# VH-VL binders against q9umr5, part 26

Target 1, 268 residues: q9umr5
Amino acid sequence: SYKPVIVVHGLFDSSYSFRHLLEYINETHPGTVVTVLDLFDGRESLRPLWEQVQGFREAVVPIMAKAPQGVHLICYSQGGLVCRALLSVMDDHNVDSFISLSSPQMGQYGDTDYLKWLFPTSMRSNLYRICYSPWGQEFSICNYWHDPHHDDLYLNASSFLALINGERDHPNATVWRKNFLRVGHLVLIGGPDDGVITPWQSSFFGFYDANETVLEMEEQLVYLRDSFGLKTLLARGAIVRCPMAGISHTAWHSNRTLYETCIEPWLS

## First folded at step 1 (VH-VL)

Design h8 (framework fv_mavrilimumab)
Fold by ESMFold2-Fast, scan of step 1:
Structure h8 (fold): chain C 268 residues (1-268), chain A 122 residues (1-122), chain B 111 residues (1-111)
Amino acid sequence: as target 1 above (268 residues)
Amino acid sequence: QVQLVQSGAEVKKPGASVKVSCKVSGYTLTRLSIHWVRQAPGKGLEWMGGFDPEYGKTVYAQRFQGRVTMTEDTSTDTAYMELSSLRSEDTAVYYCATKYSSSFGPYYMDVWGQGTMVTVSS
Amino acid sequence: QSVLTQPPSVSGAPGQRVTISCTGSSSNIGAGYDVSWYQQLPGTAPKLLIYGNSNRPSGVPDRFSGSKSGTSASLAITGLQAEDEADYYCQSYDSSLRGYVFGGGTKLTVL
C-alpha cells in the first residue's frame, strides 16, 4: 500500500490550504494516510524556526514510527525550511520523498506584502539592519532573510538558515549531513511566476550574488563544498528538479497539472 | 507600556467631516499597523480599515470606501482617520487599535485606544 | 449584518461553564485565518482575550480558552464569575472582503 504523507504548511498558513492537495492524492493514490500538521498556524508561523522544528519533530516521530516502509514529506514555502531542518536533526527519520513546494532553500531577498507590515519603515535593501539583530532572529522570516549585499552579516547573524545550509560552522554539522543524506529523493518545485519567493531559483538552491545575478545550485559554495550533501545526492540521482511557469505562490498546493507532473510520480 | 491616546469627543452636523487622531505613546508609530474600528451605541464592532497583511498595504472596508481616509504622521507618532459626508448613522465610538505583541501574527489587535465619541446630529 | 455569526446572548450561574460560538465561512475561518476573541466591559474599549485561535495574552486567566474547527470557532469560559459579565466578540480576516471581520457580539449574563 502507499506510504503515509506528512504535510507541513508555510508562513501565515494552515492545514485548510491543502484541501485540494488531499483531494488529488486521494484520486491518484486511494488509501494513502495523509496527515496535515496543524501546528504553528497563522500568526504562530512567525515563531523562530528552531522552535517550529522542535514542535513539528514531536508531531512526526509517532507517524514515522508507525510506518516502517517509510513516509513522504510535502513541505510548502517556509515549511520546506522546517523540513530541511527536521531531516538534519532526526537521527532516525525514514523519509523517502521530500517534496519541497516553492521553498526559499537559499533564503529570501525580496519586497513582499509582509515586509511592510512587519517592518513598515524598511525596504529589502535595509531590512538587514533589523533581521540580523538578536531581536530580528526571533522571527521566522528573518531566520531565512539572505541579503546578498551583506553576506558577512547573514553568515554571522543567521541563527537558522546559514547553519542548516552549512554556510556557518556548527558542532552538529557532520551529524546533520549524515541524517539529511538518508532521504530517498529531494524533489524541488518552484517557478518564475511565484511572485513571493525572491529569487524564485532559491527553491532550487540558486541565489543572488552581490550583483543580484542568480547563480544556480552547482555554482553555490554550499554545493561545491558538499556542506550538507547536495553534491552527494545529485551524484546519487536523488535530486529531482520540477520547475513550472504560470503558478503563483498560493497556488502550488492547488494546481492539478503541477500535482500530476511534479508530486504524483514521487508518492509510492 | 504602549498606549494609544485618542482625541476628544466631536459633535458634527450631517454632511460635515470629522478627523480623529490616535497618538502612540511608549513606542513608535513606524513599527505599528493602525486599524480603525467603530461601534454605534448599543451595537457591535465594525472594522473600517487598516493594514491588510494579504495585500501589504492599508485598505478600507467596502462600506466606507470613498468616505474614509487613514493617514499617519510618523514625525509625531500620530495616526488619523477622516470620515467625510457624515450621516446620523455614523454616530459611534471610533477606536484605533494595533498589534504590538512580539508574537506578530497579522490578524488581531492587542492594544486599543480609549475611543472617541462622534455624534452626528442635525 | 455581521460577517461572523454569534448567538446574541448566553447565560450561566457562578461556577458554571458557558461556550460562545462563532460561525464563519470558507472565505474567512474556513480559509485558515486565525480567530481572536475580545471582551468588552460596559463603557470600556475591547480587550484582547484570545488570539491565534487558542492563545491567551499575559494576564488572561486560564478559565478562558479558545478553539477552532472547520468554519467555526468557540470561546469557553469555566468557573463563571460575576465580573465576566460583558460583551464578547470574535474576529477573523476575510479574503473575499479583504478585511478584518467581527462577529455580532454575545452578551454574557451571570445569573
Scores: ipSAE 0.006, ipTM 0.433, lowest interface PAE 9.7, mean pLDDT 88

Design h9 (framework fv_mavrilimumab)
Fold by ESMFold2-Fast, scan of step 1:
Structure h9 (fold): chain C 268 residues (1-268), chain A 122 residues (1-122), chain B 111 residues (1-111)
Amino acid sequence: as target 1 above (268 residues)
Amino acid sequence: QVQLVQSGAEVKKPGASVKVSCKVSGYTLTRLSIHWVRQAPGKGLEWMGGFDPEYGKTVYAQRFQGRVTMTEDTSTDTAYMELSSLRSEDTAVYYCATDFWGSYRPLYFDYWGQGTMVTVSS
Amino acid sequence: QSVLTQPPSVSGAPGQRVTISCTGSSSNIGAGYDVSWYQQLPGTAPKLLIYGNSNRPSGVPDRFSGSKSGTSASLAITGLQAEDEADYYCQSYDSSLRGYVFGGGTKLTVL
């Protein structure tokens, strides 16, 4: 039999968005127990990410406990950051494949319709004033807002992403790294036509420098310092990169070719 | 390549002050967290202070608070450490150190100055 | 006095393996802070040898390895060479002192 699969949704999302993904899994891996976590749906997805991590942790513990051979995580968009933190704070997780679907692993710096809905008078160049305040850090999207022109503010004010990426030190950093390194495979998926995740290479741990030139994962300080284990995982052969063009942000969980190429091989 | 070049040896009387400089080349000082570490002859390393990103400012080890001041001149890419009210026990080699990758609070120092010997004697 | 405890000296012959321990407490290594190691040759500034508990900078041979368990860390040196004769220091961060802390140093003698 196949290991259970746990699915974590993204910003303004719910379990209903994954109906096609479940159909694909059922076709290729019949009998797989798939649990799409129905927590922090819709507007609740705006709650601070550490609050979401605690709620999802409580939901995944019994699933992992019943599957001694391991589980797989499929985490979409913002959900990929929740899963990053889950793998770090859980000292007994048994995750084999962590499949990250177009998640802003190094942060977000781009104008989107979600930003206009939440902060209609703000542009990406001015959002740092809101996001790097205590008020702003009460919203999930601000927990991973990474303005490359105000890196000092990001490092000091980010209550979530800067900490889980080891960009700012934390007492638990070494324990979080140890826990994260227990993952079997880190499968990174994303692409240039996503249209929401900016830069799209954030899904592969690349990000803008101060001139908005994208530096890839191997040039990032977090990789070079091995702050949470990326360099160790890459050396172990545990990082899989699966970029695909032609896929928009809301289509990663409903594209059959993407599923067959990037997800299906990792659902043992 | 980052290079840290420190000022030359100093001999001071008890009660005097000393100001050691650390010139940064190969990178911009404003993107580095400069720390100061000393080593008495034949003894171990002791951290004196450096930039703390959590507080957004330079912090000093408790035993040096009130006696040490760490400053930077970004126009010349030079960091300074001034220690006042010198005692014989302050005789040591003083090092500046930093992280090349622009870390604001390195848990390690990958670049070190060559050291400045400060001798306190009457 | 040092906050982290190291043996004052360790010795070995060429080709042998030696291990240098670094013992901390709940406010530093035990709190999860990473451990780094420095090599100091006589008359020179310290050089980074290991960072983040077990990672090597470019140019450091794989004969040098680091590990961490509980409140302690260890530096292992295999295939000892005469050029390895130096002082070795561990380093971490201490939350109660709100500062960086070093071990007392270990003098490695290659016989």
Scores: ipSAE 0.000, ipTM 0.379, lowest interface PAE 18.5, mean pLDDT 87

Design i1 (framework fv_mavrilimumab)
Fold by ESMFold2-Fast, scan of step 1:
Structure i1 (fold): chain C 268 residues (1-268), chain A 123 residues (1-123), chain B 111 residues (1-111)
Amino acid sequence: as target 1 above (268 residues)
Amino acid sequence: QVQLVQSGAEVKKPGASVKVSCKVSGYTLTEYSIHWVRQAPGKGLEWMGGFDPEDGYTVYAQRFQGRVTMTEDTSTDTAYMELSSLRSEDTAVYYCATWYYDSSGYPRAFDIWGQGTMVTVSS
Amino acid sequence: QSVLTQPPSVSGAPGQRVTISCTGSSSNIGSGYDVSWYQQLPGTAPKLLIYGNNNRPSGVPDRFSGSKSGTSASLAITGLQAEDEADYYCQSYDSSLSAYVFGGGTKLTVL
């Protein structure tokens, strides 16, 4: 009787990462049909996010069509941005709970081991030169790179995040907002000990200003302008914030206490 | 390059314990998960257990629980696997292997293997 | 007995194509868990050959490829060479056992 769950993985990740999450769901909601999408695994997760959105869209359509009562999405890390775009481009989605596990919803600005793997000699201060080039925008991680010291370049060059957040105009913005607002619940999960998502408050739509002071969601221009529906969702009571300390980036999908506190209540 | 170097061959009596070491070089032990896999002569590979960073603790295959202990000494970058109450069927080559992000960024495989340690259980 | 089933042996002539199957169940491959393949030459440790169903590590020639469908996976080797004579193991995760599992292994003989 439980709604089906669709899981979307993150950067350099695959369906295997969710084995513990599947065990938890099976224990608390036995009989739930859980589909972990095996698309854009490993290095293929570096493909442009719009390409990934198209592929995931094709995969979720038949699952949603078979579940007239609705589905839940659990989207991890970079996968949370894919799911943001899915909810905007699909005029017929029936998603009840969109559960975002430590996803950089306002972007990423930090030196992490993942970035050093891709750009070993770069620092966060100079990565804008690569990411905001046409070549750089062919990599998923650059699609959500948000340098607070070069906001003009971010707004003009970001082919994904600036558009999906309504920070730059797009012909489809009104339709994307309407589609996104069809979601039942937006469940935001993240925490200070993540160690990868920088600032960690990006998982809650907070982000750095030009002085690297974090401003929370309600102080963001995208919220104040209601560019894609955050203010409307919050007023509707549809946004859930579930921060938890002590959890590293690769542990969000495998921590039982996190599951019981932040995820389990939203799986109907 | 990254290497796992294991201790030398051991011969033990039935009922004894054996402790095999696995020294990591080219990286820090704390950065990677070490797992243990054994292979009896002429037989296939069998996973025994290892540290699962997603769980935050060591997990053991059910059939070895109660007889195996896997530990690490971060000061010497060495992992250990101790198997107690040895029987003749425990005669095998014991491998340590890393579970980490490979050069392609895919983390879910046993990528770097030690050379193996032959443990012979005989009277 | 192994949780993942492989044929105990397969043979082929140089230049031919050979396929090694790995049959699982709903609790492992059928649950969407990735399949990796390992090559073991006589007297050596296993070597990672394929990870994540069909990705090759650096140094593995494109003659080796993997696939996964339903509860099964396959390793295909094209243009067989004498050097390919080895034991091959598939590996996945089994949720009912909460364990990493290996296939029983397949001995490839190049005739």
Scores: ipSAE 0.000, ipTM 0.424, lowest interface PAE 16.3, mean pLDDT 87
Fold by OpenDDE, second read of step 2:
Structure i1 (fold): chain C 268 residues (1-268), chain A 123 residues (1-123), chain B 111 residues (1-111)
Amino acid sequence: as target 1 above (268 residues)
Amino acid sequence: QVQLVQSGAEVKKPGASVKVSCKVSGYTLTEYSIHWVRQAPGKGLEWMGGFDPEDGYTVYAQRFQGRVTMTEDTSTDTAYMELSSLRSEDTAVYYCATWYYDSSGYPRAFDIWGQGTMVTVSS
Amino acid sequence: QSVLTQPPSVSGAPGQRVTISCTGSSSNIGSGYDVSWYQQLPGTAPKLLIYGNNNRPSGVPDRFSGSKSGTSASLAITGLQAEDEADYYCQSYDSSLSAYVFGGGTKLTVL
C-alpha cells in the first residue's frame, strides 16, 4: 500500500483548495490515505507560525503513529514553512518525502496580494517597520518576512524564520538540525511565474543579497554553515529541485502536469 | 540607511512662495511616503501634510489647504513642499519625515527626519 | 492651542524617575490611535523615542517607556541622566481633523 499523505495548506487556504490534488493522488495512487489538515484556515492562518506548528504537530502525530512505514508531507506556500519547522521540532517524525510546494523557504520580500490585504498601504521596503516589531511578529506573514536591507533587524526580531534557519543562535539548533535530517527526501517545487513568492527562488532556498541579487541555495550562509542540514541533505542526494514555469501561485496544487512531474514520483 | 536631506535655509518676503526640497537617499522615493512638519522658533511641532494611509493619498492639514502643495520627483528621489502667500507666522524650521507603523498596521509615527530647513519670512 | 496637552515643563534629579503626561480626547488617543513620543535636543530634528504606545526604536534605552490609557498617554523616564534634558513631544492622529497631531511639548530639566 501507499504511504499516507498529509497536506498542509497555505495562507488563507482551506482543504477545498486541494480538491484537485486529492483527485490526482486517488487516480494515480489508489488507496492512498490523504489527509488535508483543516487547521488555521482562512484568517486563522495569520496566527503566529509557532502556534500553527504546535497545532499541526498535534494533528500529524496520530497519523504518523498509525503509519510505521512513514508518511509523505505536501506543504503548500506558507504551509511549507510550517512543515519545515514541524520536522525540526519533532524528534520522532517518520516523514519520507517532504514536498515543499511553492513555499517561501528562505523568506518573503515582495509586494503580494495577500500581503497588501493585511497591509494595504504598506510598501515592501517599509514592512520591516511592522514585521520586526513585537506585534508584527504576531502575524504569520511577518514570521518569514526577510528584508535583505535590514538584516540585523531580521536576525534579531524574526521569531520564526531566523530560528528554523539557524541564522540566530538558539539552544535547540543542534537538535532541530538532527530532527530535520530525518527526512528522506526534500522536494522543492516552485517557478518563475509564481507571482507571489518573491523572489521565486525562495522556494529553492535562494534569496536576495543586500543588493537584491538573487543568490542560489549553495551561496546562502545557511547552506554554507549547514545550520539546519541543507548541505548535508544535498550531499546525500536527498534534495530534489523541481522548477516549473507557467504556473501561478494558486495553481501549484491543481496543475496535473506539475503533479505528474514533481509530486507523484515521490508518493511511493 | 535611509536619510532625508533637505534644501538650505530660505529668506522670503511676505506674499512670496517658498519651495523646500527633501531628497531621499539609501532608498528610492517611491518606497517612502514623505510628510512635512514645521516648528516655529520656540514653539511646538505642527503637521502640515503627507500621505494618509486611510485615504490612500496625500492630504494637507486644514490650516494649510489652498496654500501648500506637496509634490514628488521620482526621477531624482526628491519630495517638495511649496508654501505660498507667506506670512511672518510662517517663519519656522520645516522638516520632512517618513514614518513608522502603529499597532493597527498604519504608519502613524515618524522615525526618519530631515535635518530641517529654516524659512524666514520678513519685510 | 495644541490638540494634545502636555505640561510645559518637568524636572528631576539624576537617577530619578520622571513622567510626562499627554492628554488627548475621544477623537485621537481615545479613538484607539497609537501615541508616539519624540525627543528633541536643542538645534536638532526630533527623534522618535516611542512608537505604538510603548515600543522603542533601535538605540533607545529601556529606561524610556510609554503607556496609554483612555484618552491619555504618559512617557516615563527612569534613571534620569543629564543627556535626557530636552523637549519631549507626544503625537497621535485625530480622526475628526484627519491630521497628525502633536502635544505642545514638555521641557525636561535635569537638576
Scores: ipSAE 0.000, ipTM 0.465, lowest interface PAE 15.6, mean pLDDT 90

Design i10 (framework fv_mavrilimumab)
Fold by ESMFold2-Fast, scan of step 1:
Structure i10 (fold): chain C 268 residues (1-268), chain A 122 residues (1-122), chain B 111 residues (1-111)
Amino acid sequence: as target 1 above (268 residues)
Amino acid sequence: QVQLVQSGAEVKKPGASVKVSCKVSGYTLTEYSIHWVRQAPGKGLEWMGGFDPEDGYTVYAQRFQGRVTMTEDTSTDTAYMELSSLRSEDTAVYYCATEWRGYDILTGFDYWGQGTMVTVSS
Amino acid sequence: QSVLTQPPSVSGAPGQRVTISCTGSSSNIGSGYDVSWYQQLPGTAPKLLIYGNNNRPSGVPDRFSGSKSGTSASLAITGLQAEDEADYYCQSYDSSLSAYVFGGGTKLTVL
């Protein structure tokens, strides 16, 4: 039989968004137990990411315990960052495939409709003033705000992303790296027509330098230093990159061709 | 859980050598830099040097160069600090401590041994 | 004496705020090297309170905070408690010495 699948949603999202994904899984892998976690739905998705990690951790423990052969994670948008932290903080996770659907793995720097709704008078150039304050770090979206023009503030103020990326040191870094490296496959999915994740290459661990030129994963200090295991995973053949054009941010979990190409092969 | 356990107290005569051990559990020495810090009675903390167990590279503070040797046995996860030509002013508590050195930033000495009292007297 | 200068003692009453300074130079804090702070209770080994200028290890109360400006750093303790009575040490790296350096230590007395 197939390993269970756990689904973690994104910002302002809920389990309902995954109805098509569940249909696809049922068609290609009938009998798969799929659990879509109904935690931090809607406005609660704005809670600090470490709070969300703790809540999702409590929910996934019994699922993983009942599946000695392993589980798969499918984590969408902001949910991909939650799943990265879960893989680092859990000493006993048994995740085979971690499938990241258009998640800002190196952070976000762009004027999106979600940011405009939350901070209507702020532009991406000014958002660092809010996000890198203690108050701003109480909002999930600010936990992965990565302003390439204020990298010193990002490194000092980011309470989440800089820590899980090993960009700012943490006493638990060695344990987090060891735990993350236990993952079987890191499947990265994203594309240029997403329209929300900026730069879209953040979904593949690429990001802007100080001149807003995108540097790919292999040029990032976190990769070169192997801070949390990306270089080791790539050398092991455990990183899968699956870019696809023509898919908007809200369509990654409802496109059949995307599912068949990028997700289905990793659901053993 | 990480723990550093040091060898017991020593009493030495001037001119002798002392070798203090530091047993690391809960992680391996290859993941951390080991540092040695001493504290004379009623005085402050003094860094003596640090050993990087992964590549064997060791840096000693200049005032101890030529008298101190820091080594490590990865098979037993034990670090050692040997101080020779002991003087009365070497009377101090000697600590081992760990630092993660993966990022080329200063992460602080996150775990400390309980300390080993070395008394130099005649 | 010490490459990093701390006041020998500071005192405060329970519930008050105290600040301990750590003054360096261009070869250490002034060069951008991070500052760590340690608490040493009588008869015990030092305990890491703050690393990387302003980060707390797991288990350290948020009453403790660090800051850095220019060639100096500061440790702030708010809501002072009797249990905070201890010696406090700052630490950085000095490029001219190629060595870790500690401040001389500050004895905090809770009145």
Scores: ipSAE 0.000, ipTM 0.360, lowest interface PAE 23.3, mean pLDDT 87

Design i11 (framework fv_mavrilimumab)
Fold by ESMFold2-Fast, scan of step 1:
Structure i11 (fold): chain C 268 residues (1-268), chain A 122 residues (1-122), chain B 111 residues (1-111)
Amino acid sequence: as target 1 above (268 residues)
Amino acid sequence: QVQLVQSGAEVKKPGASVKVSCKVSGYTLTEYSIHWVRQAPGKGLEWMGGFDPEDGYTVYAQRFQGRVTMTEDTSTDTAYMELSSLRSEDTAVYYCATPRSYGWGPYAFDIWGQGTMVTVSS
Amino acid sequence: QSVLTQPPSVSGAPGQRVTISCTGSSSNIGSGYDVSWYQQLPGTAPKLLIYGNNNRPSGVPDRFSGSKSGTSASLAITGLQAEDEADYYCQSYDSSLSAYVFGGGTKLTVL
């Protein structure tokens, strides 16, 4: 009776991170078939996002084909961007709820201990030199690096995020928008205590302007131009925003209150 | 500098439970961040579980799920591993260890306790 | 049975180079998970020797180095010394088991 759920993990992550989420789903929606995709785990999560999209696409096709009533996606962190692209490139997806757990939907511009582990001698202000090179774009994290002080370089060099957000023209943009708009609900989850996603409002399609002042989704050009369907989805009543304070980046998939408040209502 | 000091050797009968302690020295234990690894005599290392910062909770290897409980007492800077329904094949040296990295990368186990020999025999 | 496969023993003479292999599968090393190496002297706890494929903790001599390719990893010891005689274990993470996994161990004998 319940629609199957497909889970897509994040950077340096694996299916193991979702054991609590699976327990919550089993408690509230017993009998739900939950598939946590075990692709691009660990360091393989650094592979270019378009490569990951191709691999995840191959994995989700048979699951969707077996569920004529539809499926739900729960996509964590970087995985939310993979799911954004999946919904755009698949002309036959049947996703009802796309639940995005603290994903940098407008990009990342943060100087965290995690980022220092990958680039120990670089500050966020200098990472554009690495990320906006052809070599840098071979790494997933650089595919969604969005330096608000070098927006011209982001627009020209981003091989992934600028394209799926419709910030740079692409021949497939019209088809991608049409495909994305087939989603039933876009459920956005995130919060100020995440500590990794910077700005945290990126999870809600907000982002820094050139002065590092956060502008919310409705003030973004991608929304105003309706580049991939956000304005249409909002007008349709299909966007759900569920911010929650007190949750760190690694706890979104293991907090019961968050699950009951933000996820459970969207699992039919 | 961090040191891990474990409780002394234990001898238990089959069906009993054992609780091994690991006292953290050189820093204050603020949350559960200790992992447990065992080694049967003459055999290799086997991970049992520990705190995983990626999910913010204690996690257990599947074969020990239901038999193992890992806890901590921050007031005494001590972590505990309790293993129930002991069998002769549980005879091993049990180690506590700290993870090398915090966050999103694979762990290495940096600092190890001296080990606690648990013998299960009738 | 160990998830990661190591040769049970390896030997070398003082001053020589020896290599210890660690063979995994697509669900662990093949998924890109880092490999760490541990040295265990008789009667002691394991000591972290290499983490993140080829990084050394402070105090580990540069004679020890690690490498990774495909589904396998290797520990190389150059300028072999008598005190290197010990058991060596590789370690990674396995996504299908949802667990940290160790190799079966390799006994290094210095002839």
Scores: ipSAE 0.000, ipTM 0.394, lowest interface PAE 15.9, mean pLDDT 86

Design i12 (framework fv_mavrilimumab)
Fold by ESMFold2-Fast, scan of step 1:
Structure i12 (fold): chain C 268 residues (1-268), chain A 122 residues (1-122), chain B 111 residues (1-111)
Amino acid sequence: as target 1 above (268 residues)
Amino acid sequence: QVQLVQSGAEVKKPGASVKVSCKVSGYTLTEYSIHWVRQAPGKGLEWMGGFDPEDGYTVYAQRFQGRVTMTEDTSTDTAYMELSSLRSEDTAVYYCATGFSSRWYLTYMDVWGQGTMVTVSS
Amino acid sequence: QSVLTQPPSVSGAPGQRVTISCTGSSSNIGSGYDVSWYQQLPGTAPKLLIYGNNNRPSGVPDRFSGSKSGTSASLAITGLQAEDEADYYCQSYDSSLSAYVFGGGTKLTVL
């Protein structure tokens, strides 16, 4: 009786990370069909995000086709950006709840162990030189690198995030907006103790200005211009914001209180 | 790696239609957005329209709307451009071109076919 | 008429630097849309030379570079070679036309 749930993992991740999430869903919504997509696992998560979107699209089409009542998406970290693009490029998605677990929706500007592994000698202040090159844009993490001190380079060079956020024009922008607006609920989850997503408010469409002061979603040009439908969704009552302190980046999918508070209510 | 192979030259009478084919090899058709660009003898390049095989989304340049149709056959990895109500001014080399192979959204034209000469004469 | 304006011809001597301009408007280059450049040798299909304002595909020598400022873009060719003699086209997107647009083309003559 419950809609199927599709789970999309994050950077350097796999289906194993969601074992606790599946346990929670089974306890509160027994009989739910949960599909954790085993695509772009581990190191393959570094592949360009548009390549990942194409692969995940092929995987979700038959699942959505078999569920005429709709499906729910739970998308973790980088996976939330994949799901953002899926909702825009699919003319026929039937997603009810899109649940974004600590995903950098406005981008990333922070030093992390993942970035240090890939670019060991780079600091966040210098990474724009690599990420905004054609070579850098072949790595998923650079597809959502958003340096607030080089916003002109981000707008011009970002092959993914600037386009899906409508920060740079694209021929398909109107169709992408129409498709995205078909979502039932946009459930945004994140918090100050994440330790990876920087600024953590990126999970709620907030981001740094040029002085590294965080401006919230309603102050962003993408919201004010309604570039891909955020203002329309908020006016419709379709955006849910669920911040929680005390949760580190790798714990969003394995915290029972988080699940009960932020996820469970949206799994019809 | 990726190659676009177009159909051979055509000679048509005014008022006829022409259908040019573009076979994609090296990858599947659905991995590329296909653009059509023409060039009249001694003249510059003119964009006619583009077709995204994955979504079936098409955009035609305004001056060709109503006369041009861009389609695909995914079973043969072949894109088509049909231009109707031909005039002498339609005499040109017609090119198909595609974006970067791993990203269908890219708007520049990376790989080009060899071109198909269409001559419209009475 | 082309919506992007290029000089019809430019000339240079071997080893010299030449630049080819591409002038648009607020509805295309001025709106921030990227500029790509294509080289067409006589009797051949166009070849992508520069994309995204100043990115080179594999196999394009670094003698070719692009730049963009305001409503205009430029292609620079340094160390000019005889084989660079070709037609060059800029290309962008125009929001008012909802269409990709090409410049009128520039014939480069190597003296």
Scores: ipSAE 0.000, ipTM 0.377, lowest interface PAE 18.9, mean pLDDT 86

